# Ledger of designs, part 219: VH-VL binders against q0aze0

Target 1, 268 residues: q0aze0
Amino acid sequence: MKIILVNNRFKENTEKKAQEIAGQLSALNVEVIIDNGLDEPYAGTVDFIMVLGGDGTMLRAARRYGQRAIPVLGVNMGTVGFLSNIEINELAEYLPLILREEYSLEARMMLEVAVFQQQSLLTRVFCLNELLLRSNSPRMLSFALEISGQKLEPYRGDGLIVSTTTGSTAYSLSAGGPIADPQLDAFIVTPVASHIINKRPLVVSPEREISLHLLEEREAIIGIDGQIKMDFGAENRVLIKRAPHPLLMVNLKAKPFFTSIDRSLQRQ

## First folded at step 11 (VH-VL)

Design N66 (framework fv_inotuzumab)
Fold by ESMFold2-Fast, scan of step 11:
Structure N66 (fold): chain C 268 residues (1-268), chain A 121 residues (1-121), chain B 112 residues (1-112)
Amino acid sequence: as target 1 above (268 residues)
Amino acid sequence: EVQLVQSGAEVKKPGASVKVSCKASGYTFTNYWIHWVRQAPGQGLEWIGGINPSGGYTTYRRKFQGRVTMTADTSTSTVYMELSSLRSEDTAVYYCTRDYEGTYLVSPDYWGQGTLVTVSS
Amino acid sequence: DVQVTQSPSSLSASVGDRVTITCRSSQSLADSYGDTFLSWYLHKPGKAPQLLIYGVSNRFSGVPDRFSGSGSGTDFTLTISSLQPEDFATYYCLQGTHQPYTFGQGTKVEIK
């Protein structure tokens, strides 16, 4: 068995823990590849991916490896989050189940985001939570939204979020989007501070293609999972569609999504 | 082994343009951003901008917007930085450096040897 | 622009001394997930900058263990536990969280 350990090097003192876990796995005849996020993803075949960190580390791992249809386990290292399944101090308890492949998988849809300029593909990225289009100045944006060839009336406001159901509790929630069961596959399209009163969040089929472009010269950015930022101008177009593969998240213990989000909202 | 090799020193008059090259070897060229950083005599380091060689996406520091152009030639694994409308304050050593991330400048790890550009009448 | 200020601008030290350099930013360098992009570089005349520390506290490959980094939010430090002859150089911190990315003004470590 070959396992990738995805480790977050952007927080203090994570290397020692990754090396300790790698040693434990090697003692059990598991080949370990450590990915600290500084270089290109490991290109070889692997059986399992173990992500050591919080939600930010899981989002990075999903962009790097989510399209390979390999089981991914989130192991939390202290920060509260939604994307980890077990805590680091529980790993020893669950390790025999991992090695025997005694776990269930939860499929989480991902977005494929392609940015174009004059029909030239500039970049293609995958993400687990959302794409955010926002103004990078005090001026409101004017932009066009097209869903599977259907051109909507122009948008005017601070921006727009195109989210997966996993991302429904991230930026989309803050902008007034619905809370979605992460087991559903859908795009959630949520306007950000729309000037037009009848612009409502949309829930659309994940088979739809969504495109966005600016109608006026404005400074804008597109953000991916709150981690990637790209300048977006009137000469650019973004195309969003369902990624070819979902992220396959490992379930070793039940997590109560609805009670967790309900408790979180009561504190707001 | 990773190596970035830059073109040689340039002397230009005010108003001219300069084009500096950075040739990469020892890694997959299209998987890493190349950023440009300069140091004027007696000054500190200043980030200019970066390019993703996989598709040519660029990001520039605003003060250079309209004067700087970065391009990549994947057939030769070479990045170019062209700076136009040169002023005396553009006199500096220009460095290229690689970084995987692109959105954040995380760990520019390997650097070119530097190219001295002198702008004088 | 996010301003990055180093202290001191220069210092004089002897081989074997403990040296501490600080770097302060005008706003937090943590992103929304708590990831912090602050790195430290050694620079000598006629040579390219050399990465020492990235992500606040991680030593780059081949960097001696006398170099260490620490900090969070807006306040960061580079420590050299026992200064060696090759360590007399200018040191720079770099914030890579907010565009435009900015370097500190540099700290020159001079032989006493």
Scores: ipSAE 0.541, ipTM 0.807, lowest interface PAE 2.8, mean pLDDT 89

Design N67 (framework fv_inotuzumab)
Fold by ESMFold2-Fast, scan of step 11:
Structure N67 (fold): chain C 268 residues (1-268), chain A 121 residues (1-121), chain B 112 residues (1-112)
Amino acid sequence: as target 1 above (268 residues)
Amino acid sequence: EVQLVQSGAEVKKPGASVKVSCKASGYTFTNYWIHWVRQAPGQGLEWIGGINPSGGYTTYRRKFQGRVTMTADTSTSTVYMELSSLRSEDTAVYYCTRDYEGTYLVSPDYWGQGTLVTVSS
Amino acid sequence: DVQVTQSPSSLSASVGDRVTITCRSSQSLADSYGDTFLSWYLHKPGKAPQLLIYGIKNRFSGVPDRFSGSGSGTDFTLTISSLQPEDFATYYCLQGTHQPYTFGQGTKVEIK
């Protein structure tokens, strides 16, 4: 058995704990690869991915490894987030279940984001939460949204979010999008500070293709899960589809989504 | 071993263009961004921009947009930085460096030896 | 742009001395997840910069343990516990959180 330990070295105690866990796993004849998020992803085959940290670390792990269809477990090191399943002080208790493969998997859809310049593909990335198109200055954007070949009336505002259901509680929520059951597969399309009064969030089939391009030359960026930032100009087009594989999240412990989000919203 | 090897020194007139190369070896070329940093005589270090060799996607410091172009040739594991409309203040040593991320500049760990570009009339 | 200011701009020291260099940013270097990308480099004339510390406190592979980093928010420190002859150089901090990425102006460590 080969496990990747993904950690964020910038969070307190995570690096030291990763080394401790790697030692424990090695004693059980498990091969361990440590990925601190700062270098290239491990290129070899692995059986399991353990993410030590919060939601941000899980988003990095999903970007790096999500398309490999390998079980991914979020282990929380501090404040409980939405993407972790167990706490670090519970790991010893659950480790035998992990090694015996006695757990269930929850599939979470991901986005495939392709950025073009004219007809040329510049880059292709995957993400778990969302793509954000955002003005990079106080000036509003004018942009075109096309859904499966259907051209909508132009958007005017600060930007647009195209989110998975997992991402419904991230930036989409802050922009006025709906809270979605993460067990559903759908794109959520949420305008950011639209100057057109009746532009509402859309919930569309994950089988649809979404494209975006600017109608005027503006300073804009696209952001992926709040972690990748790319300049976006009038000569660029972005195409968003459902990614070929979902992220396979390990479920060892019941985590009631609706009561959890309800408590979170009351504390805001 | 990881190595970044740059092209030799260049002397250019104002208004000309210069193209500096950076050849990578010892790692998977497409897994790392290559960023460019310069140092003018008596000045500090200044980030210019970076390129993702796997897709050719670039990000540039705003003051260089329109004058700088970065390209990558995956067949030779080489990144190029071309700077046009050269001015005397572009006289500097230009470095290439690798980093995994394009969103953050986290740990530029290996650097080319530097290329001196002199702009004089 | 995020401004990064180093202090002092220069200092004179002897082999064996403890040296402290400070880096201060005009705004927080934490990203939306609380991660801070602050690194330190040693630079000598005619040579490429060398990474010493990344992520505030992580020592790069092969870097001697006399080098250490600390700090948070807007205030960061590089410490050399016992200066060696090869350590006389200019030191730069780099903020890698906010584009455009910016270096401090440098701190020159000179022999007394």
Scores: ipSAE 0.006, ipTM 0.492, lowest interface PAE 11.5, mean pLDDT 85

Design N68 (framework fv_inotuzumab)
Fold by ESMFold2-Fast, scan of step 11:
Structure N68 (fold): chain C 268 residues (1-268), chain A 121 residues (1-121), chain B 112 residues (1-112)
Amino acid sequence: as target 1 above (268 residues)
Amino acid sequence: EVQLVQSGAEVKKPGASVKVSCKASGYTFTNYWIHWVRQAPGQGLEWIGGINPSGGYTTYRRKFQGRVTMTADTSTSTVYMELSSLRSEDTAVYYCTRDYEGTYLVSPDYWGQGTLVTVSS
Amino acid sequence: DVQVTQSPSSLSASVGDRVTITCRSSQSLADSYGDTFLSWYLHKPGKAPQLLIYGITNRFSGVPDRFSGSGSGTDFTLTISSLQPEDFATYYCLQGTHQPYTFGQGTKVEIK
């Protein structure tokens, strides 16, 4: 068995803990590749990916490895979040089940985001939560939204979010979007401070293609999972579609989504 | 081993353009952004901008927008930075550096040796 | 723009001394997930900058353990526990959280 151990180097020094876990796994004849997020993703075949950290670390791991259809387990290091399944102090208890492959998998859809300048593809990225289009100045944006070639009436406001169901509890929630069952596959399209009367969040098929472009010259950015930021101008367009593979998340213990989100909203 | 090798020193007159190259080896070229940083004599380090070689997407510091152009040639694993309308205050050592992340400048870990660009009349 | 200020601008030290350099930002360097992108570089004239510390506390590969980083929010520190001859250089902090990315003005560590 070969496992990638992804550690978070951007909050607390986790090197010692990652080495301890790697040592425990090696003692059980597991080959361990440590990924600290600063080098090329491991290119070889692996059986399992263990992510040590919070939601930010999981989002990064999803971009690096999510398209490979390999089981990914989120191990929380003390930060409250939605994407981890077990706590670090529970790992020893669950390790035998991991090694015997005694767990279930939950598929989480991902977005494929392609940014163009005229006809040229500038970049293509994958993400687990959302794409955010927003103004990079105090001025509101005027922009066009197309869904599978259907041109909607122009938007006027601070921006737009295109989210997965996993992302429904992230930025889309803050902008007034619905809470979605993560077992559903859908795009959630949530306006940010729209000045056009009655622009409502849309829930659309994950088979749709969504296109965005500015209708006037403004300074705007495209944000991806709150981690990637790209300048976006009137000469650009973005195409959003379902990624080819979902992220396969490992379930070792029940984490009831609805009661968890309900408690989180109560404590805010 | 990871290496970034830059082109040699340049001397230019005000109003001219300069194009500096940065050739990468020892890693997958399209997996890392290349950023450019300069240091004028007696001054500190200043970030100019960066490029994603996989598609050529660029981001520039506002003060250079309109004067700087970054391009990548994936067949030769080389990034270019062209700075136009040169002024005497553009005299500096220009460095390329790699960084994995697209949103943040996380850990520019390997750097080119630097290219001195002198702008004088 | 996020301003980054280092202190001191220069200091004189002897081999074996403990050296502390601080870096202060005009706003928090944590992103929405709590990740902080603050790194430290050693720079010598005629050489490329060298990464020492990234993500506040993490030593880059091959960096001696006499170098350590600490801090959070807007206040960050680089410590050299026992200065060596090769450590006489200018040190820069870099904030990589907010565009445009900004370096501190530098701290020159000079032989006493």
Scores: ipSAE 0.396, ipTM 0.753, lowest interface PAE 3.8, mean pLDDT 88

Design N69 (framework fv_inotuzumab)
Fold by ESMFold2-Fast, scan of step 11:
Structure N69 (fold): chain C 268 residues (1-268), chain A 121 residues (1-121), chain B 112 residues (1-112)
Amino acid sequence: as target 1 above (268 residues)
Amino acid sequence: EVQLVQSGAEVKKPGASVKVSCKASGYTFTNYWIHWVRQAPGQGLEWIGGINPSGGYTTYRRKFQGRVTMTADTSTSTVYMELSSLRSEDTAVYYCTRDYEGTYLVSPDYWGQGTLVTVSS
Amino acid sequence: DVQVTQSPSSLSASVGDRVTITCRSSQSLADSYGDTFLSWYLHKPGKAPQLLIYGISDRFSGVPDRFSGSGSGTDFTLTISSLQPEDFATYYCLQGTHQPYTFGQGTKVEIK
């Protein structure tokens, strides 16, 4: 068995803990690759991905490895999160189940985001939560939204979010979008501070293609999972589709999504 | 072995343009961003901008927007930074450096040797 | 722009001394998920900068154990536990979280 340990090197104690876990796995005759986020993803074949960290680390791991259809386990390192399944102090207990492949998998849809300049593809990325189009200045954006070739009336406001169902509790929630069951496949399209009062969040089929472009030259940014930021101008177009593969998340113990989000919302 | 090799020193008059090259070897050129950083005499380091050689996507610090252009030639694994409308304040050593992410400067790990650009009358 | 201030601007030290350099930012360097992009560089005249520490506390490949980093939020520290002759140089911190990315002004470590 070959396992990638994805380590969040941007938080305290993660390097040392990753090395300790790698040593434990090696003692069990497991080959370990440590991905510390320093350079490009490991290109070889692996059987399992273990993510050591919080939700931010899981989002990064999903971008790097989510399209490979390999089981991914989130191991929480001390902060509460929605994307981890077990705590670090539980790892020893669950490790025999991992090695025997005694777990279930939950498929989470991902977005495929392609940014163009005219007809030229500039970049193609995947994400688990959302794409955010936002103004990078005090000026309101004017932009066009197309859904499967259907041109909507122009948008005016601070921006737009195109979210997966997993991302429904992230930026889309803050912008007034609905909470979605992450087991559903759908795009959630949520306006950000729209000047047009009747622009409502949309829930659309994951088979649709979503296209965005600016109608006026503005300083704007495309944000991916809050981690990647790209300048976006009137010469650019973004195309959003469902990614070819979902992220396969490992379930070793029941995590109650609805009671967890309900508890979180009561604390706001 | 990862290497970034830059072009040689330049002396320019105010108002001229300068184009500095950075040739990469020892890794997959299109998998890493190349960023440019300068240091004026007696000053600290200043980030200028970066380019993704896969597709040529660029990001620039606002104060250089309109004066700086970054390009990449994947056939030669070379990145270019061109700075126009040069002023005496642009006198500096210019460095290229690689970083995987591009959106954050996580760990610019390998650096070119530097190119001194002198702008004087 | 996020301001990054190093202290001290310079210091004199002897081989074997413990040296501490601090870096303070005008804003938190954590992104929305708590990830912090703070790195430290060694720079010598006529040479390119060399990465020492990234992600606050992680040593880059080949960097000696005497170098360590710590901190969170807005306050960060580079420590050299026992200064060696090759360590007399200028040190820079770099915040890579917020564009435009910003270096500290540098700390020159010079021989007594």
Scores: ipSAE 0.075, ipTM 0.651, lowest interface PAE 6.7, mean pLDDT 88

Design N7 (framework fv_inotuzumab)
Fold by ESMFold2-Fast, scan of step 11:
Structure N7 (fold): chain C 268 residues (1-268), chain A 121 residues (1-121), chain B 112 residues (1-112)
Amino acid sequence: as target 1 above (268 residues)
Amino acid sequence: EVQLVQSGAEVKKPGASVKVSCKASGYTFTSYWIHWVRQAPGQGLEWIGGINPSGGYTTYRRKFQGRVTMTADTSTSTVYMELSSLRSEDTAVYYCTRDYEGTYLVSPDYWGQGTLVTVSS
Amino acid sequence: DVQVTQSPSSLSASVGDRVTITCRSSQSLADSYGDTFLSWYLHKPGKAPQLLIYGISNRFSGVPDRFSGSGSGTDFTLTISSLQPEDFATYYCLQGTHQPYTFGQGTKVEIK
């Protein structure tokens, strides 16, 4: 068995813990590839991906490996969140089940985001939570939203979020979007501080294509999973589709989504 | 073996332009951003901007907007930084460096040897 | 712009000394997911900067274990447990979370 061990390169001692776990796995005749984020994603075939860290680390792992249809397990290192399944102190208990492939998989849809300058593709990235278009100055944006070729009336405001169902509890929630069962496939389109009354969040088929472009020259950014930020101007266009493959998340113990979100909403 | 090799020293007059090159080898050129950092005599390090060689996406520090242009030639694995309307304050050693993440500067790990640009009146 | 201030600006030390350099930012360097992009560099005249530490506390490959980093939020520290002759240099911290990315002013470690 070959496992990629993804560590959070931005957290103290995660490299040491990754080396410790790699040693334990090697002793069990498991080949381990450590991905600390400094190198290109491992290009070879692997059987399993173990992510050490919080939600941010899982989002990076999903961007790097999510399209390979390989089981991905989130192991929490201290940051509480929605995308990990077990705690680091539980790993020894669950390791025999991992090696025997005694777990279930939960498919989570991903977005494919393509950014163009006129007709030229500038970049293509995948993400698990959302794309955020937002103003990078105090001035509001004026922008066009098209859904499968249908041109909506222009948007005016601070921006727009195009989210997966997994992302419904991230930026989309803060902007007034609905909470969605992450096992459903849908786009959630949530306006950010719209100045046009009656611009409501939309829940849209994952088969649709969504495109965005600015109608006026403004300072704007495209944000992806809160981790990638790109300048976005009137010469740019973004095209969003459902990614070809979902992220396959390993489920070793019950993680009750609805009670977890309910507790989070009661906090502060 | 990752290497970034820069062009040689330049002497320019105020108002001129300079174009510095950075040739990459030993890795997949389009998988990493190249950022530019300078150090003026007696001063600290200053980030100028960066380019994603995949697609040519750029980001610049605002004070250089309109004066700096970064380009990439994927056929030669070379990034160029052109700085126009040169002033005496632009006298500095200019470095290129690679970083995996383009929108955060996470860990610029390999650096070019530096190019001294002297602007004299 | 996020301002990054190092202290001290210079210090004199002898081989074998423990050296501590601090880096303070004008605002938190954690992004929305709690990830912090703070690196430490060694720089000598006539040489390119060399990465020592990234992500607060991770040593770059080949960097001796006498170098360590720690901190969170706005306060960060680089420690050299036992200074060696090759360690006399200027050290810079770099915040990579907020554009424009900013370096500290530098800390010069010089021979006592």
Scores: ipSAE 0.012, ipTM 0.588, lowest interface PAE 8.3, mean pLDDT 87

Design N70 (framework fv_inotuzumab)
Fold by ESMFold2-Fast, scan of step 11:
Structure N70 (fold): chain C 268 residues (1-268), chain A 121 residues (1-121), chain B 112 residues (1-112)
Amino acid sequence: as target 1 above (268 residues)
Amino acid sequence: EVQLVQSGAEVKKPGASVKVSCKASGYTFTNYWIHWVRQAPGQGLEWIGGINPSGGYTTYRRKFQGRVTMTADTSTSTVYMELSSLRSEDTAVYYCTRDYEGTYLVSPDYWGQGTLVTVSS
Amino acid sequence: DVQVTQSPSSLSASVGDRVTITCRSSQSLADSYGDTFLSWYLHKPGKAPQLLIYGISERFSGVPDRFSGSGSGTDFTLTISSLQPEDFATYYCLQGTHQPYTFGQGTKVEIK
């Protein structure tokens, strides 16, 4: 068995714990590849991905490996989040179940984001939560939104979020979007500080294609999962589709979505 | 061994353009971004922008927008930075550097030797 | 833009001394998930910058263990535990979290 152990060296207290866990897995005859986010993703075949950290580390793992249809387990290192399934102090208890493949999988949709300049594809990335289009200056944006070739009235404001249902509790929530059951597949399109009256969040079929482009020269940025940032100008266009594969999240113990979000909202 | 080799020194008049090259070897060229950083005499280091050679995607510091163009030739493993409408304050040593990420500058690890660009009348 | 300020701007030291250089940012260098991208470079006249530390505290391959980094939020430190002759140089910190990426102004370490 070959496992990728994803950790975040840019947070305190993760490197030595990752090495300890790698040693434990090696003692059980598991081949371990450590991915701390600094090098290219491991290109070889693996059986399982274990993510040590919070939601941010899981989002990085999903972008790097989510399209490979490999089970991904989130192991929480202390920060409360929505994407981990077990705590680090529970790992030893659950290792036998992992090695025997005694767990269920939950499929979470992902976005495929393609950025173009004219007709040329410049980059393609995958993400679990959302794409954010935002102004990178105090000046608001004027931009076009198309859904499966249907041109909506122009948007004017600070930006727009295109989110998965998993991302409904992330940046989209802060911008006024709905909380969505992550078992549903849908795009959530949430305006950011729109200056046009009654621009509402939209819930759209995941079979739709969403495209965005600027109607005026402006300083804008595309953000992916709050981690990737790309300049976006009037010469650029972004196309958003459902990714070919969902992220396969490992369930070793019950974490009901609705009670978890309810507790989180009360704590705020 | 990873190596970035830049083109030689250039002397330009105000208003001209300069194109500096950076040739990469010792790794898979398309797997890393190339960023450009300059240092004017008596000043610190300043990030200009970067390019992803696999798709040609670029990101530029706002103050250079419209004056800088970065391109990549995958057949020669070479990145180019062209700076137009040159002024005396553009006199600097220009460096290329490699980084896996373009979104963050995580660990720009290998650097070219630098190219002195002098802008004078 | 995120401003990064180094202190001191210069210092004089002898071989074997412990040297500490500080880098302070105008705002937190953590992204929305708490990830911080802060690196340290050694620069000598006529040479390219050389990576020493990345991700606040990780030594780059081949860098001697006398170099160490620490810090969080807005306050970061590079320490050289026992200065060697080859360590007399200018040191720069780089914040790589927020675009545009910014370098500190540099700290020159000179022979006492």
Scores: ipSAE 0.034, ipTM 0.618, lowest interface PAE 7.7, mean pLDDT 87

Design N71 (framework fv_inotuzumab)
Fold by ESMFold2-Fast, scan of step 11:
Structure N71 (fold): chain C 268 residues (1-268), chain A 121 residues (1-121), chain B 112 residues (1-112)
Amino acid sequence: as target 1 above (268 residues)
Amino acid sequence: EVQLVQSGAEVKKPGASVKVSCKASGYTFTNYWIHWVRQAPGQGLEWIGGINPSGGYTTYRRKFQGRVTMTADTSTSTVYMELSSLRSEDTAVYYCTRDYEGTYLVSPDYWGQGTLVTVSS
Amino acid sequence: DVQVTQSPSSLSASVGDRVTITCRSSQSLADSYGDTFLSWYLHKPGKAPQLLIYGISYRFSGVPDRFSGSGSGTDFTLTISSLQPEDFATYYCLQGTHQPYTFGQGTKVEIK
């Protein structure tokens, strides 16, 4: 078995813990590739990906490896989150099941985000939670939204979020979007501080293609999973569609999504 | 061995343009952003902007927007930074550096040797 | 823009001394998931900057263990436990969380 250990290079002691786990796995005849985030993703074939860290580390791992259809396990190292399945102090208990491939998989849809200048592709990124289009100045944006070629009435406001169901509890929630069962496949389209009172969140088929462009020159950015930030101008167009492969998340223990989100909301 | 090699020193008059090159070797060129950082005499380091060589997407610091242009040539593994409408305060050593992330400036790890651009009449 | 201020702006030290440099940001450098992008660089005249520490506390490959970083939120520290002759240089912190990315003004470490 060949496993990639993705560590969060930005959390204290994570590299030391990754080396300790790699040594433990190597002693069990597992070949370990450590991805510390400083180099390009490992290009070879692997059987399993173990992500050491919180939700932020999982989102980075999903962008690097999510399209390879390889089982990905989130191992939390102390920060409470929605994307990890087990805690680091539980790893020894579950390791035999991992090595025997005795676990279930949950497929989580991902977004493919392609940014164009005219017809030229500038960049393509994948993400697990959302794309955010927002103003990068006090001025509101005026922008066009098309869903599968259908042109909606122009939007005016601070921006728009296009989210997966996994992302429904992230930025989309803060902007007034619905909480969605992450086992459903859908895009959630949530306006950010819309000037038009009756612009509501939309829940649309994941087979739809969503495109966005500015109707006038403004200082704007595209944000991906709250981590990637890219300038976006009137010369740009973004196309959002369902990514070719879902992220395959490993389930070693039950995660009660609805109880977890309910508990989180009660603490506000 | 990762290496970034920059073009040589330039002397320009105010109002002219300068184009500095940064040639990369020893890694997969399209997997890393190239950022540009400058240092004016007696001053600190200042980030200018960056480019993703995969597709050519750019991000610029606001104060340079409209007069800086970054481009990449994947056939030669070379990034270019062109700065127009040069002013005396643009006199600086310009560095290119690589960073894996497209999201943040995380760990610019390898740097070019620097290119001195002098703007004088 | 996020402002980054280093203290002190300069200091005099002898070989073997413990040196501490502080970097303060005008707002938190944690992203929405708590990850912080703060790095430290050594810079000498005529040379390119050299990465020492990234992600607050992680030494870059080949960097001696006398260099260490710590901090959280808005306050960060670079420590050199026992200053060596090659360590007389200017040190810069870099916040890479919020655009535009900003460097501190620099701390010059001079021979006493």
Scores: ipSAE 0.006, ipTM 0.563, lowest interface PAE 8.8, mean pLDDT 87

